# Ledger of designs, part 7: VH-VL binders against Rho GTPase-activating protein gacT (gacT)

Target 1, 189 residues: Rho GTPase-activating protein gacT (gacT), of Dictyostelium discoideum (Social amoeba) (q54nl0r163to351)
Amino acid sequence: VPLTQVPCRAGSNVPIIIEKLIDHIERTSLNSEGLFRIPGVDLTINQYIKLFDNGEDVDVSPIEPYTAAGLLKRFFRDLPVFVPQSINKRVVSLFIDEEGKKKPVDMEILSNLRVLVHQLPTVHFEVMQELTNLLGKLMSRSDQNKMTISNIAICLVPTLNCVPAIVTYSIQMHDFFYNEVFPQHHLYY

## First folded at step 17 (VH-VL; from sl7 with light chain S91N)

Design sm4
Fold by OpenDDE, look of step 17:
Structure sm4 (fold): chain C 189 residues (1-189), chain A 121 residues (1-121), chain B 110 residues (1-110)
Amino acid sequence: as target 1 above (189 residues)
Amino acid sequence: QVQLVESGGGVVQPGRSLRLSCAASGFTFSSYSMYWVRQAPGKGLEWVAYISWDGSDKYYADSVKGRFTISRDNSKNTLYLQMNSLRTEDTAVYYCARVDEYEIGYYFDLWGQGTLVTVSS
Amino acid sequence: QSALTQPASVSGSPGQSITISCTGTSSDVGSYNYVSWYQQHPGKAPKLMIYDVSDRPSGVSNRFSGSKSGNTASLTISGLQSEDEADYYCNSYTEDYTYVFGGGTKLTVL
């Protein structure tokens, strides 16, 4: 089911399942070592997926940390498209020169990346914002949970099936990507 | 010039140890995840070990788990593979390869020339 | 960690177009757009030819193209030349946070 067809509550563009799981994980699971790396209980994940698919009002409060994380990953994995390929291709082009060589990353490149992230469909953009905010909080506790940016990336970037830079910089520069005003001279057309 | 250069290969007896090195040059080594991939004579490519760009994460193929250790020194632009308890089936050309998992994508865009490890009694 | 399935060998005449298939599962090729192809000449290291299913690195001939349908990725080489004779390996990211290679395909130019 496309992301835009997943039920949302009134006043929000973020699917209910995402809101519930992000809130639950944020409140209960941020200190869990290897969150998103250590697999949850597949049977439980499948049961909750079925409940959400049936449009039921699901209580996620009983879900243990790794299963909750697994359920969130499963949701994204099952999406037909989260980041459009057109955006993925354009993102890559920001980092590679005409000779195919990696460019030194500067604020111009990152500003252009920000523009591309904001070109995601509204629901996709808001979901990315919420997800990377959660992952930033997770990363901030890496001394305890061992979820460094590299560990988070290897787990979540493939799940979203996108160019890594979209996720890694959204996490590490979250305020810049989602809370700051666009400077006109840094826009990429 | 962007390149990877493996070294440390040779002939050893079963049960012995060997340490491979991979020297990187021409690029920001610390920005790339590094992999060891081996190829037995006349056979295909086999993934061996992975280390993240910051060295915080490591994975191993089941065939080498508990015997091989991957590491890196970003200050020296060098990747290592400590191979202990070597077996005859470990005989292969060992390649180091880079993946820009931080920014670009999940593919091996640069390979070394390889170094031959022969385990024989 | 079973290898992706490739034909052991394919052959073609100069100027022809050939296709090499790479069949995986829903845990690798079917789930991710992280499929890449590598060319290897005898005694040489692998060379990246295709990445992200269909993208081509700079310097790689436009005769090489890639695609994917379901759990099967494909490498197509058009206008076959003698220099294309080599082993070709597909590769995909997996749900186990690893990469898996295909068994390899030997391409012979007749």
Scores: ipSAE 0.914, ipTM 0.949, lowest interface PAE 0.4, mean pLDDT 95
Fold by ESMFold2, fold request of step 19:
Structure sm4 (fold): chain C 189 residues (1-189), chain A 121 residues (1-121), chain B 110 residues (1-110)
Amino acid sequence: as target 1 above (189 residues)
Amino acid sequence: QVQLVESGGGVVQPGRSLRLSCAASGFTFSSYSMYWVRQAPGKGLEWVAYISWDGSDKYYADSVKGRFTISRDNSKNTLYLQMNSLRTEDTAVYYCARVDEYEIGYYFDLWGQGTLVTVSS
Amino acid sequence: QSALTQPASVSGSPGQSITISCTGTSSDVGSYNYVSWYQQHPGKAPKLMIYDVSDRPSGVSNRFSGSKSGNTASLTISGLQSEDEADYYCNSYTEDYTYVFGGGTKLTVL
């Protein structure tokens, strides 16, 4: 199902399943070794997916860390589109010149990437903001959980089916992408 | 200009060790994750080992886990593969290849020409 | 290590079009848009021809195109030329956080 059609609470652009899972993971699971890398229990994941699909008010509090992370990954994997391909191609063009050589990253490139992130549809933008905020907290505890930015880039980012820079820079420079006002800000808000 | 060059291949008996090197030039080596991929004679491609761009994460194919160690020295633009307890089934051409999973995507855009390792009694 | 399924060989005459299939599962080709194709001439290193299912790197002829449907990706080479004779490998990201190659397809230009 398209992300814009997933149920949200009144006044929210974040799907209920995402809101509940991110809140649960943040409160209970950020110190778990290998979170998002170690698989959860597939049978339990399938059971919860069915409950959410039936429109039930699902209690996620009993879900153990790896299964909660696995359920969140399954949600993104099953989306038809999270980042439009037109945005993906424009992001690649920021980092690679016409000769195919990767450009040195500077603040001009990162500012242009920020503009492209803000061109995501509202629900997609807010989901990305919440996801990358969670992943920043996860990464800050990598001494315990072993989930470095490298691990996140290879284990979780691919489930989003997008150009990695959209996610990796959003994690590491979250305020720059989501909390700072910039010259083109008024065009999007 | 932009290239990867493997070295250190040769003929060795089973149970012995060999160390491969992969020298990078013409690009910022520390921006790329690196892979070793091997190809047995007349066979297809098989990934062997992975190391992240900053060296913080390493992973191995089950067939080599515990015997091979991948490492890198970003100050020397060099990738290494230490191969211990070699077996005849490790006989292959060994390629190094790069991926930029931080910014670009999940594909091998540059390969070395390979170095042959022959494990024979 | 498992392999994606490719035909062992395919052939075509100069000027014709050919297609090479690459079939995986929902754990790779079916779920991830990270499918790439590599050309390998005898005794040479692989060369990237297609990435992200259908994109061409700089310097690769537009005679090469890629697509996927479900668990199957395809490489199409139009206007076949003698220098296209090579082995071709598909590759996909997998749910176990690695890459899997196809078994390879030998293309013969008749």
Scores: ipSAE 0.765, ipTM 0.890, lowest interface PAE 0.8, mean pLDDT 91
Fold by OpenDDE, look of step 18:
Structure sm4 (fold): chain C 189 residues (1-189), chain A 121 residues (1-121), chain B 110 residues (1-110)
Amino acid sequence: as target 1 above (189 residues)
Amino acid sequence: QVQLVESGGGVVQPGRSLRLSCAASGFTFSSYSMYWVRQAPGKGLEWVAYISWDGSDKYYADSVKGRFTISRDNSKNTLYLQMNSLRTEDTAVYYCARVDEYEIGYYFDLWGQGTLVTVSS
Amino acid sequence: QSALTQPASVSGSPGQSITISCTGTSSDVGSYNYVSWYQQHPGKAPKLMIYDVSDRPSGVSNRFSGSKSGNTASLTISGLQSEDEADYYCNSYTEDYTYVFGGGTKLTVL
């Protein structure tokens, strides 16, 4: 089912399942080592997917951390398209010159990346915003949970089937991309 | 010139250790995840080890886990593979290869020419 | 992770078009668009020929093209030339957060 056809609550463009899972993970699972990398219980994930697909009011509170993360990943994996290929290709073109060589990353490139991220369909954009916000919170606790930006990237970027830069910079420069504030930090850490 | 150059290969007896190096030049080494990939004589390519661009994450193939250690020194633009408790089945050409997993994609766009490791009694 | 399945060998005459298949599972080729192809001449390192299923790096001949359907990726080489004789390997990202290679295909130009 396309993302835009998934039920949302009044006043929100983010699907209910995503809001519930993000909220649950944020409250209960951010300190779990290897969250999003360590697999959850497939049987439980399948059961919850069926409940959501049936439009049931699902209580996610009993779901353990890894299964909750796995359920969220499964949701994205099963989407037909989360990031359009046209946007993926345009993003790559920001970072590679005509000879196929990587460009030094500067604010112009990042600003253009920001523009492309904002060209996502509204629901997709808002979902990306909330997901990367969660992942930023997860990353901030990497000393405990071992979910560094590189570890998050290899777990989540393929799940979204997109160019890494869309996700990695959305996480590390979240305010710049979504709140118009440029954070002071080093690139590539 | 953008390139990777492996070194440190040679002939060793089983149970011995060997350390491989991969020197990077012509690009920002710290921006790329690095991989070791090996190829036994007359055989296919096999993933061996991974290290993230900042060195924070390392992963290994089951066949080498506990015996091999991957590391990098970004200040020296060098990738390493410490191989302990070598076995005859570790005999292969060892390639280093880069992947831009931070920005671009999941493929090996640059390879070294490889260094031969021969483990024999 | 099990290797992706490739034919051991394929052959063609100069000027012909050949296709090499790469069959995986729903845990690799079927799940991700991170399929790449590499050309390897004897005694040489692999060279990237196709990435992201069908994209071609700068400098790679447009005779090389890639596609994917289900769990099977394909490399097509049109206008076969003698220099195309080499081993070809497919590769895919996997659910285990690693990369898996195909067994390789030897292409002979007759």
Scores: ipSAE 0.922, ipTM 0.949, lowest interface PAE 0.4, mean pLDDT 95
Fold by ESMFold2, fold request of step 19:
Structure sm4 (fold): chain C 189 residues (1-189), chain A 121 residues (1-121), chain B 110 residues (1-110)
Amino acid sequence: as target 1 above (189 residues)
Amino acid sequence: QVQLVESGGGVVQPGRSLRLSCAASGFTFSSYSMYWVRQAPGKGLEWVAYISWDGSDKYYADSVKGRFTISRDNSKNTLYLQMNSLRTEDTAVYYCARVDEYEIGYYFDLWGQGTLVTVSS
Amino acid sequence: QSALTQPASVSGSPGQSITISCTGTSSDVGSYNYVSWYQQHPGKAPKLMIYDVSDRPSGVSNRFSGSKSGNTASLTISGLQSEDEADYYCNSYTEDYTYVFGGGTKLTVL
């Protein structure tokens, strides 16, 4: 099912399943070793997916950390598209020159990436904002949970089926991407 | 010239050790995660070991766990594979290959030419 | 280490189009858009031809194209040339956070 068709609360652009799971994980699970790397219980994940698909008001509070993380990953894995391919291709063009060589990253490249992130459809943008905010909090506790940015990049980011820079820089520079006001005239589409 | 060059291969008896090196040039080595991938004569490709761009994470194929150690020295632009307790089934051409999981994606865009390791009595 | 399933060999005449299949599971090709294809001439290192299912790196001929349907990815080479004679390997990211290669396909240009 397309992300724009997943139920939201009135006045919100973030699907209920995502709001509940992110809130639950943030409150209960950020110190869990290997969160998002260690698999949850597949049977339980399948049961909760069915409940959400039926439109039920699901209580996620009993879900143990690895199963909650697994459910969130499964949600993204099962989306038909999270980041439009047109945006993925334009992001690659920011980092790779015409000869196929990787450009040194600088603030011009990052500002252009920010513009492309803001071109995501509204629901996709707000979901990315909430997800990467959670992942920033996870990474900041990597001394306990062992989820460094490199672990996140190999274990979680691939479930989003997008160019990694969209997610990794959103995690590490979250305020720059989502909270800073910026002039649009300096950025190319 | 963007390239990777492996060295340190040779003929060795079972149970012995070898250390492979992979020298990077023409690009920012510390931006890339690295893999060792091997190919037995007449056979396909098999990944062996992974190390993240900053060296903080390492993974190994089950066939080499406990025997091989991957490492890198970003100041020397060099990747290493320490191969202990070698077995005849480790006989292969060993390639180093790069991937940028932080910015670009999940594919090997540059490979070295390989170094042959032969484990035989 | 499991392999993605590829035909052992494929052949074609100059100017023809050929397609090489790469079949995995829902834990790799079926769920991830991180399928890549590598060309390997005898005695040479693999060279990236296709990444992200269908994208070409700079310098790779537009005669090479890729696609995916379900658990099967495909590499198509149009306008076949003698230089295309090589081994071809597919690769996919997997749910156990590693990569899996196909067993390889020998392309013969008749």
Scores: ipSAE 0.777, ipTM 0.892, lowest interface PAE 0.8, mean pLDDT 90

Design sm4
Fold by ESMFold2, fold request of step 19:
Structure sm4 (fold): chain C 189 residues (1-189), chain A 121 residues (1-121), chain B 110 residues (1-110)
Amino acid sequence: as target 1 above (189 residues)
Amino acid sequence: QVQLVESGGGVVQPGRSLRLSCAASGFTFSSYSMYWVRQAPGKGLEWVAYISWDGSDKYYADSVKGRFTISRDNSKNTLYLQMNSLRTEDTAVYYCARVDEYEIGYYFDLWGQGTLVTVSS
Amino acid sequence: QSALTQPASVSGSPGQSITISCTGTSSDVGSYNYVSWYQQHPGKAPKLMIYDVSDRPSGVSNRFSGSKSGNTASLTISGLQSEDEADYYCNSYTEDYTYVFGGGTKLTVL
């Protein structure tokens, strides 16, 4: 199912399953060692997926941390597309020169990356914003949960099927990408 | 010139140890995660070990876990593989390879030429 | 010990197109767009030919293309040339946070 067809509450662009899982994980799970790396219970994940697919009002509060994280990963893994391939290719061009060499990152590259992130469809953009906000909180507690940016980059980011810079810089520079005032003319196509 | 160069291969008896090195040049070594990948004679490629760009995370294939240790010295631009309790099944050409999972993606864009390890009695 | 499934060999004449398949599971090729292809000439290191299923690095001929459908990725080489004779390996990211290679395919140019 395309992300734009996943049910949202009225007035929200974030799918109900994502909203509930992120809220639950934020409130209960951020200090869990190996969150998003240690697998959850597959049978339970499958059961909840069926409940959400049937349109039921699902209570996620009893879900243990690793299964909740596994559900969230499974949702993204099963999306047909989260970041359009056209955006992925343009992001690679920001970091790789014509000769195939990696460019040193600077604010020009990061500003152009931000423009590309803002070209995501509204639902995709808001889901990315919510996810990377959660992952920033997770990373800030890495002394307890052991989920460093490198661990997140290898075990979680791949489920999004996108160029990792889109996610890693969104985590580390969240305000720059999502909260910095963006003049109206900069949002123009 | 951007390159990786492995060294330290040779012929050893089973149960012995060997230490491989991989020297990086022409790029910012500390920006890349590093992998050891091996290839037994006439066989395919097998992932062996991983170390993150800052050395904070390490992972191993089940076939080598507990016997091999990956490490890196970012000040010397060098990757290492300490191979203990070697078995005849460890006979292979050992390659080092890099990945930039932070910015670029999940593929090996640069490989060394390999160093041969032969474990035989 | 698991590997992605590739044919052991394929062959073609100069100027033809050939396709090498790489079959995995929903735990690798089927779920992740991190499929890459490597060319290896005898006695040489592997060289990246395709990444992210279908993207070509700078300096790789546009005769090389990649695609996937379901659990199967494909490498297509058009306009076959004698220097294309080599072993080809596919690779995928996996759910256990590692990489898995295919068993390799020897391409013979007749």
Scores: ipSAE 0.760, ipTM 0.883, lowest interface PAE 0.8, mean pLDDT 90
Fold by OpenDDE, fold request of step 19:
Structure sm4 (fold): chain C 189 residues (1-189), chain A 121 residues (1-121), chain B 110 residues (1-110)
Amino acid sequence: as target 1 above (189 residues)
Amino acid sequence: QVQLVESGGGVVQPGRSLRLSCAASGFTFSSYSMYWVRQAPGKGLEWVAYISWDGSDKYYADSVKGRFTISRDNSKNTLYLQMNSLRTEDTAVYYCARVDEYEIGYYFDLWGQGTLVTVSS
Amino acid sequence: QSALTQPASVSGSPGQSITISCTGTSSDVGSYNYVSWYQQHPGKAPKLMIYDVSDRPSGVSNRFSGSKSGNTASLTISGLQSEDEADYYCNSYTEDYTYVFGGGTKLTVL
């Protein structure tokens, strides 16, 4: 099911399943070592997916950390498209010159990356914002949970099937990408 | 010139140790995850070890876990593979390869020429 | 993880088009668009020919193309030339957070 067709609460563009899981993970699971890397219980994950797919009011509070993380990953994995390929290609083009050589990363490149991130469909953008915010919080506790930016990247970027820069910079420069005033953003909604 | 150059290969007896090096030049070494990939004579490519761009994460193939240690010195633009308790089945050409997992993608876009490790009695 | 499945060998005449298949599972090729192909001549290091299923690095001939359907990725070489004779390996990211290679395919140009 496309992301835009997943049920949302009134007044929110973020799917209910994502809101519930992110909230749950943030409150209960950020200190769990290897979160998003260590697999959860597949049977439980499948059961919850069915419940959400049926539009049921699902209580996620009983879900243990790794299963909750696994459920969130499964949700994204099952999306037909989270980051459009057109965006992915354009993002890569920011970092590579005409000869195919990687350019030194500077604020100009990152500013352009920000622009491209804001060109995501509204729901996709807001989901990315919320997800990377969670991942930033996870990363901040890497001393305990061992989820460094590199560890997060290898776990989550492939799940989203996107260019790594979209996720890594969204995590590490979250305020720049999502909290600073971007006057042109409304033109891409 | 962007390149990776492996060194340290040679002939050793089983049970011995060997340390491989991979020297990077022409690019920002610290921006890339590094991998060791080996190829036994007449065989295919096999992933051996991974180290993140900042060295914070390391992972190994089951076949080398507990025996091999991957490391890097970003100040020297060098990747290492410490191989202990070598076995005959470790005989292979060892390649270092880079992946820009931070920014660009999940593929090996640069390989070294490889260094041959022969383990024989 | 076990290697991705490739045919041991393929052959073609100059000017022909050949395809090499790479079959994985829903945990690798079927789940990610991180499939790449590498060419290896005897005694040489692998060379990236295709990445992200179908993208081609600068300097690689447009005779090389990639595609994916389900759990199977494919490398197509059109206008086969003698210099194309080599071993070809597919590669994919996996749910185990590693890369897995195919067993390799020897391409012979007749």
Scores: ipSAE 0.925, ipTM 0.954, lowest interface PAE 0.4, mean pLDDT 95
Fold by OpenDDE, fold request of step 19:
Parts: sequence; C-alpha cells; structure tokens
Structure sm4 (fold): chain C 189 residues (1-189), chain A 121 residues (1-121), chain B 110 residues (1-110)
Amino acid sequence: as target 1 above (189 residues)
Amino acid sequence: QVQLVESGGGVVQPGRSLRLSCAASGFTFSSYSMYWVRQAPGKGLEWVAYISWDGSDKYYADSVKGRFTISRDNSKNTLYLQMNSLRTEDTAVYYCARVDEYEIGYYFDLWGQGTLVTVSS
Amino acid sequence: QSALTQPASVSGSPGQSITISCTGTSSDVGSYNYVSWYQQHPGKAPKLMIYDVSDRPSGVSNRFSGSKSGNTASLTISGLQSEDEADYYCNSYTEDYTYVFGGGTKLTVL
C-alpha cells in the first residue's frame, strides 16, 4: 500500500503505525545495543503487520525493542516507494560532476539537498522528518547502543531504498533540514 | 589518479599469518567504506570484510570470523587485513574496494588490482 | 548468504544482443534497488558496469543496460563486441547489511 493511503489520525499526515512505533521506540528502546541492526522476532512482526493491515487499533506497548525496530523497518521495506527515483537521481547529481567524479561537499550542495528533501510529497517529508529525528536521538546514545551513523546508515538507508545522503544528512543536520526557516531566495541549481 | 593498490600477498603455509595492505590515492579515503573481496582461482567473488568510513564499525564473513581483522588508518590512506590461522581455502586474489555508503550509493565503484595469497603445505 | 543465481555461460555473435539474468530472493534483489553489475576480464579486477539496477557509470558504453523484475535482475548487452567477452557478476545489498555476489557468467563472443 502506498504511504499516502495508509491511515492517519485526524490532524496528522504521519501514518498511525509510524507514529505509534516511533513514540514507543523513543520511550523504551533507544538504549538497546544494536537497535535496528539486531533482528526482532519475525513471527511477532508478521502478527502486528496483519493487525495494522486489518485496520485494528493496535497496542504496541508490549513489543520488545528489537521487534519494534524490526516492525518499523518492515513497514518501510514493504512500501512501494518512499523516496521517488526522480529525487534520488537529482540528489546524486548534486554530489557528482559531469565527469562522474565526486565533488567536495559544501553548504551549497547541502542547501540544494535540503531543497530536494522538501520536494518530497507531504506525507513522505513528514515521515522522513520524524524518522530521522528518532535516528538522531539513537545516534546520540551510540556510546551505549553502538548505533553510530555508519551503523544506522547501513541498516536504514537500504530499507528506505534511497540515496544515503538524504538520510545521513537529515540525521546529522536535522535542524538545518527540518527546523529552520527555508530561505525564500534559495533556488535549486 | 584515483586508485587502490593492494600489497602483502604471497605464499604461506597453513596456520601462518599474513597482513595485507591497500593504499588509496587520488580521493578522500576517509569518506568511503572499505571492503575486502576475494576470488579463489577459477571461482567467483566473495565478500570478506567491511569497515566503515571512520573505522567505527567492522563486519566479517562467517568464513573468516575470528581469524581475520580489518582495520584502516585514514591519516595514511591505508586499509589493512590481518589474516591469522590461514587455511588452504583462503587461497585467493584479495581485492580492496570502496563504497560511498555515506552519500552516494551501495556499489563498488573502485577496485584495486588485487594481491594473490596462496596457502599451501 | 548464498550467491545470487546466474547462468554459468552465455554466448552471442558480434552485433547481437544478449541478456544475463541474476536471480536472488526477497532478502536481496527483491527488496532493494541496490543491484550492480561488474565486468571482469581474465587476470583483471572487476569493473563496475551498472549500479542501482539500471544506472551506468561515466565511461561505460550505452550498449550495457540493466533492469529488474521481482527477484531477478538482468544485464543486457546490445551490439555485442569481441571486447565484451569476459566474466560478469551481479551484486546486491542484503538484509544482513552486506553484499552478495552472483556466481558469475562467462560471456563468449563467437
């Protein structure tokens, strides 16, 4: 089911399943070593997926950390598209010159990346914002949970099936991408 | 010139140790995850070990866990593979390869020419 | 992680078009668009030919193209040339947070 067709609560563009899981993980699981890397219980994940698919009011509070993380990953994996390929291709073009060589990353490139992230469909944008906010919190506790930016990247970026820069910079420069006023004069090059 | 150059290969007896090096040049080494991939004579490619761009994370194929250690020195633009307790089945050409998992994508866009490791009695 | 399944060999005449299949599972090819293809001539290192299923690096001939359907990725080489004779390997990211290679396909140009 496309992300835009997943049920949301009144007044929110973020699907209920994502809101519930992100909230649950943030409250209960951020200190778990290897969160999002260590697999959860597949049987439990499948059971909860069915409940959500049936439109049931699901209580996620009993779910242990790794299973909760696994369920969230499964949700994204099963999406037809989270980041449109058109945006993925344009993002890569920011970092690579006409000869195919990687350019030095500067604020101009990152500003253009910001523009492209904001071109995501509304629901996709808000979901990305919430997810990367969670991952930023996870990363901040890497001394305990061992989820460094590299560990997070190899676990979550492929799950989202997108260009890594979209996720890694959204995590590490979250305020810049999502909390600062977008300059009106800024245009994509 | 953007390149990777492996060294340290040779002939060694089973149970012995060998240390491979991979020298990077022409690009920002610290921006790339590095991999060792090996190829036994007449066989296919096999992933061996991974190290993140900053060296914080390492992973190994089951076939080499506990025996091989991957490391890197970003100040020297060098990747290493310490191979202990070598076995005959470790005989292969060992390639180092880079992946820009931080920004660009999940594919090996640069390979060294490889160094041959032969483990024989 | 088991290797992706490729035909052991394929052959074609100059000017023809050939396709090499790469069959994985829902844990690799079927789940991600991180499929790449590598060309390897005898005694040489692998060379990236296709990445992200269908993208082509700068300098790679437009005779090479990639696609994916379900758990199977495909490499197509059009206008076959003698220089295309080589081994070809597919590769995919996996749910184990690493990469898996296909068994390789030997392409012979007749």
Scores: ipSAE 0.924, ipTM 0.953, lowest interface PAE 0.4, mean pLDDT 95
Fold by ESMFold2, look of step 18:
Structure sm4 (fold): chain C 189 residues (1-189), chain A 121 residues (1-121), chain B 110 residues (1-110)
Amino acid sequence: as target 1 above (189 residues)
Amino acid sequence: QVQLVESGGGVVQPGRSLRLSCAASGFTFSSYSMYWVRQAPGKGLEWVAYISWDGSDKYYADSVKGRFTISRDNSKNTLYLQMNSLRTEDTAVYYCARVDEYEIGYYFDLWGQGTLVTVSS
Amino acid sequence: QSALTQPASVSGSPGQSITISCTGTSSDVGSYNYVSWYQQHPGKAPKLMIYDVSDRPSGVSNRFSGSKSGNTASLTISGLQSEDEADYYCNSYTEDYTYVFGGGTKLTVL
């Protein structure tokens, strides 16, 4: 199902199930070693997927850490599109010149990346914002959970099927991408 | 010129050790995760070991766990593979390859020319 | 066997188009758009030809194209030239957070 068709509460652009899973993981799971890398219980994940697919009000509070993380990854894996291909291609061209060589990263490149992130559809943008906020908190506890930015980049980011810079810089520079006023963000869509 | 150059291959007997080096030049080595990939004679490509760009994460194929150790020295722009308890099945050309999983994607955009390791009695 | 399945060999005449298949599972090719293709001439290192299923690096001829359907990725080479004679390997990211290569396909230009 397209992300824009997943139910949200009134006044929110973040799907209810994503909001519940992120809140649950934030409250219960950020110190778990290998979160998002160590698999959860497939049987339980499949059971919750069936509940969600039937339109049921899903209570996520009983879910243990690795299964909650696995369910969130499965949600993104099963999306038809999270980041439009046109945005992915334009992001690559920010980092690689016409000769195919990687450009030195500077604030001009990062500001242009921010422009492209703000061109995501509203629901996709807000989901990315909430996900990368959670991942920043996860990374800040990497001494305990062992989920460094490099581990996140290889274990979680690929589930989003996008160019990693979109996610990794959103994690590392979250305020720059999401909390500063940005005139090119399309409102009222 | 952007390049990776492997060295340290040779002929050794089973049970011996060998250390491979991969020298990087022409790019910021510390920005890239590095892989060792091997190719047995007449056969395909098989990944062997991974190390993240800052050295904080390392992973190994099941066939080499406990015997091989990957490391890097970012101040010398060099990747290493320590190969202990070598077996005849480890005979291959060993390539180093880079990936930028932080910015670019999940593919090997630059490979070295390889170094041959032969394990034979 | 965990390798992606490729035909052992394909052949074509100069000017023709050929297609090399790469079949995996829902745990790799089917779930991830991180399929890449590598060309390897005899005695040389692999060279990236296609990444992200269908994208070409700068400097790679537009005669090379990639696609995916279900669990199968494809490399198509149009306007076949003698220089295209090489081994070709596909690669995919996998749910085990590793990469898996195909067994390789020898392309012969007749």
Scores: ipSAE 0.773, ipTM 0.886, lowest interface PAE 0.8, mean pLDDT 90

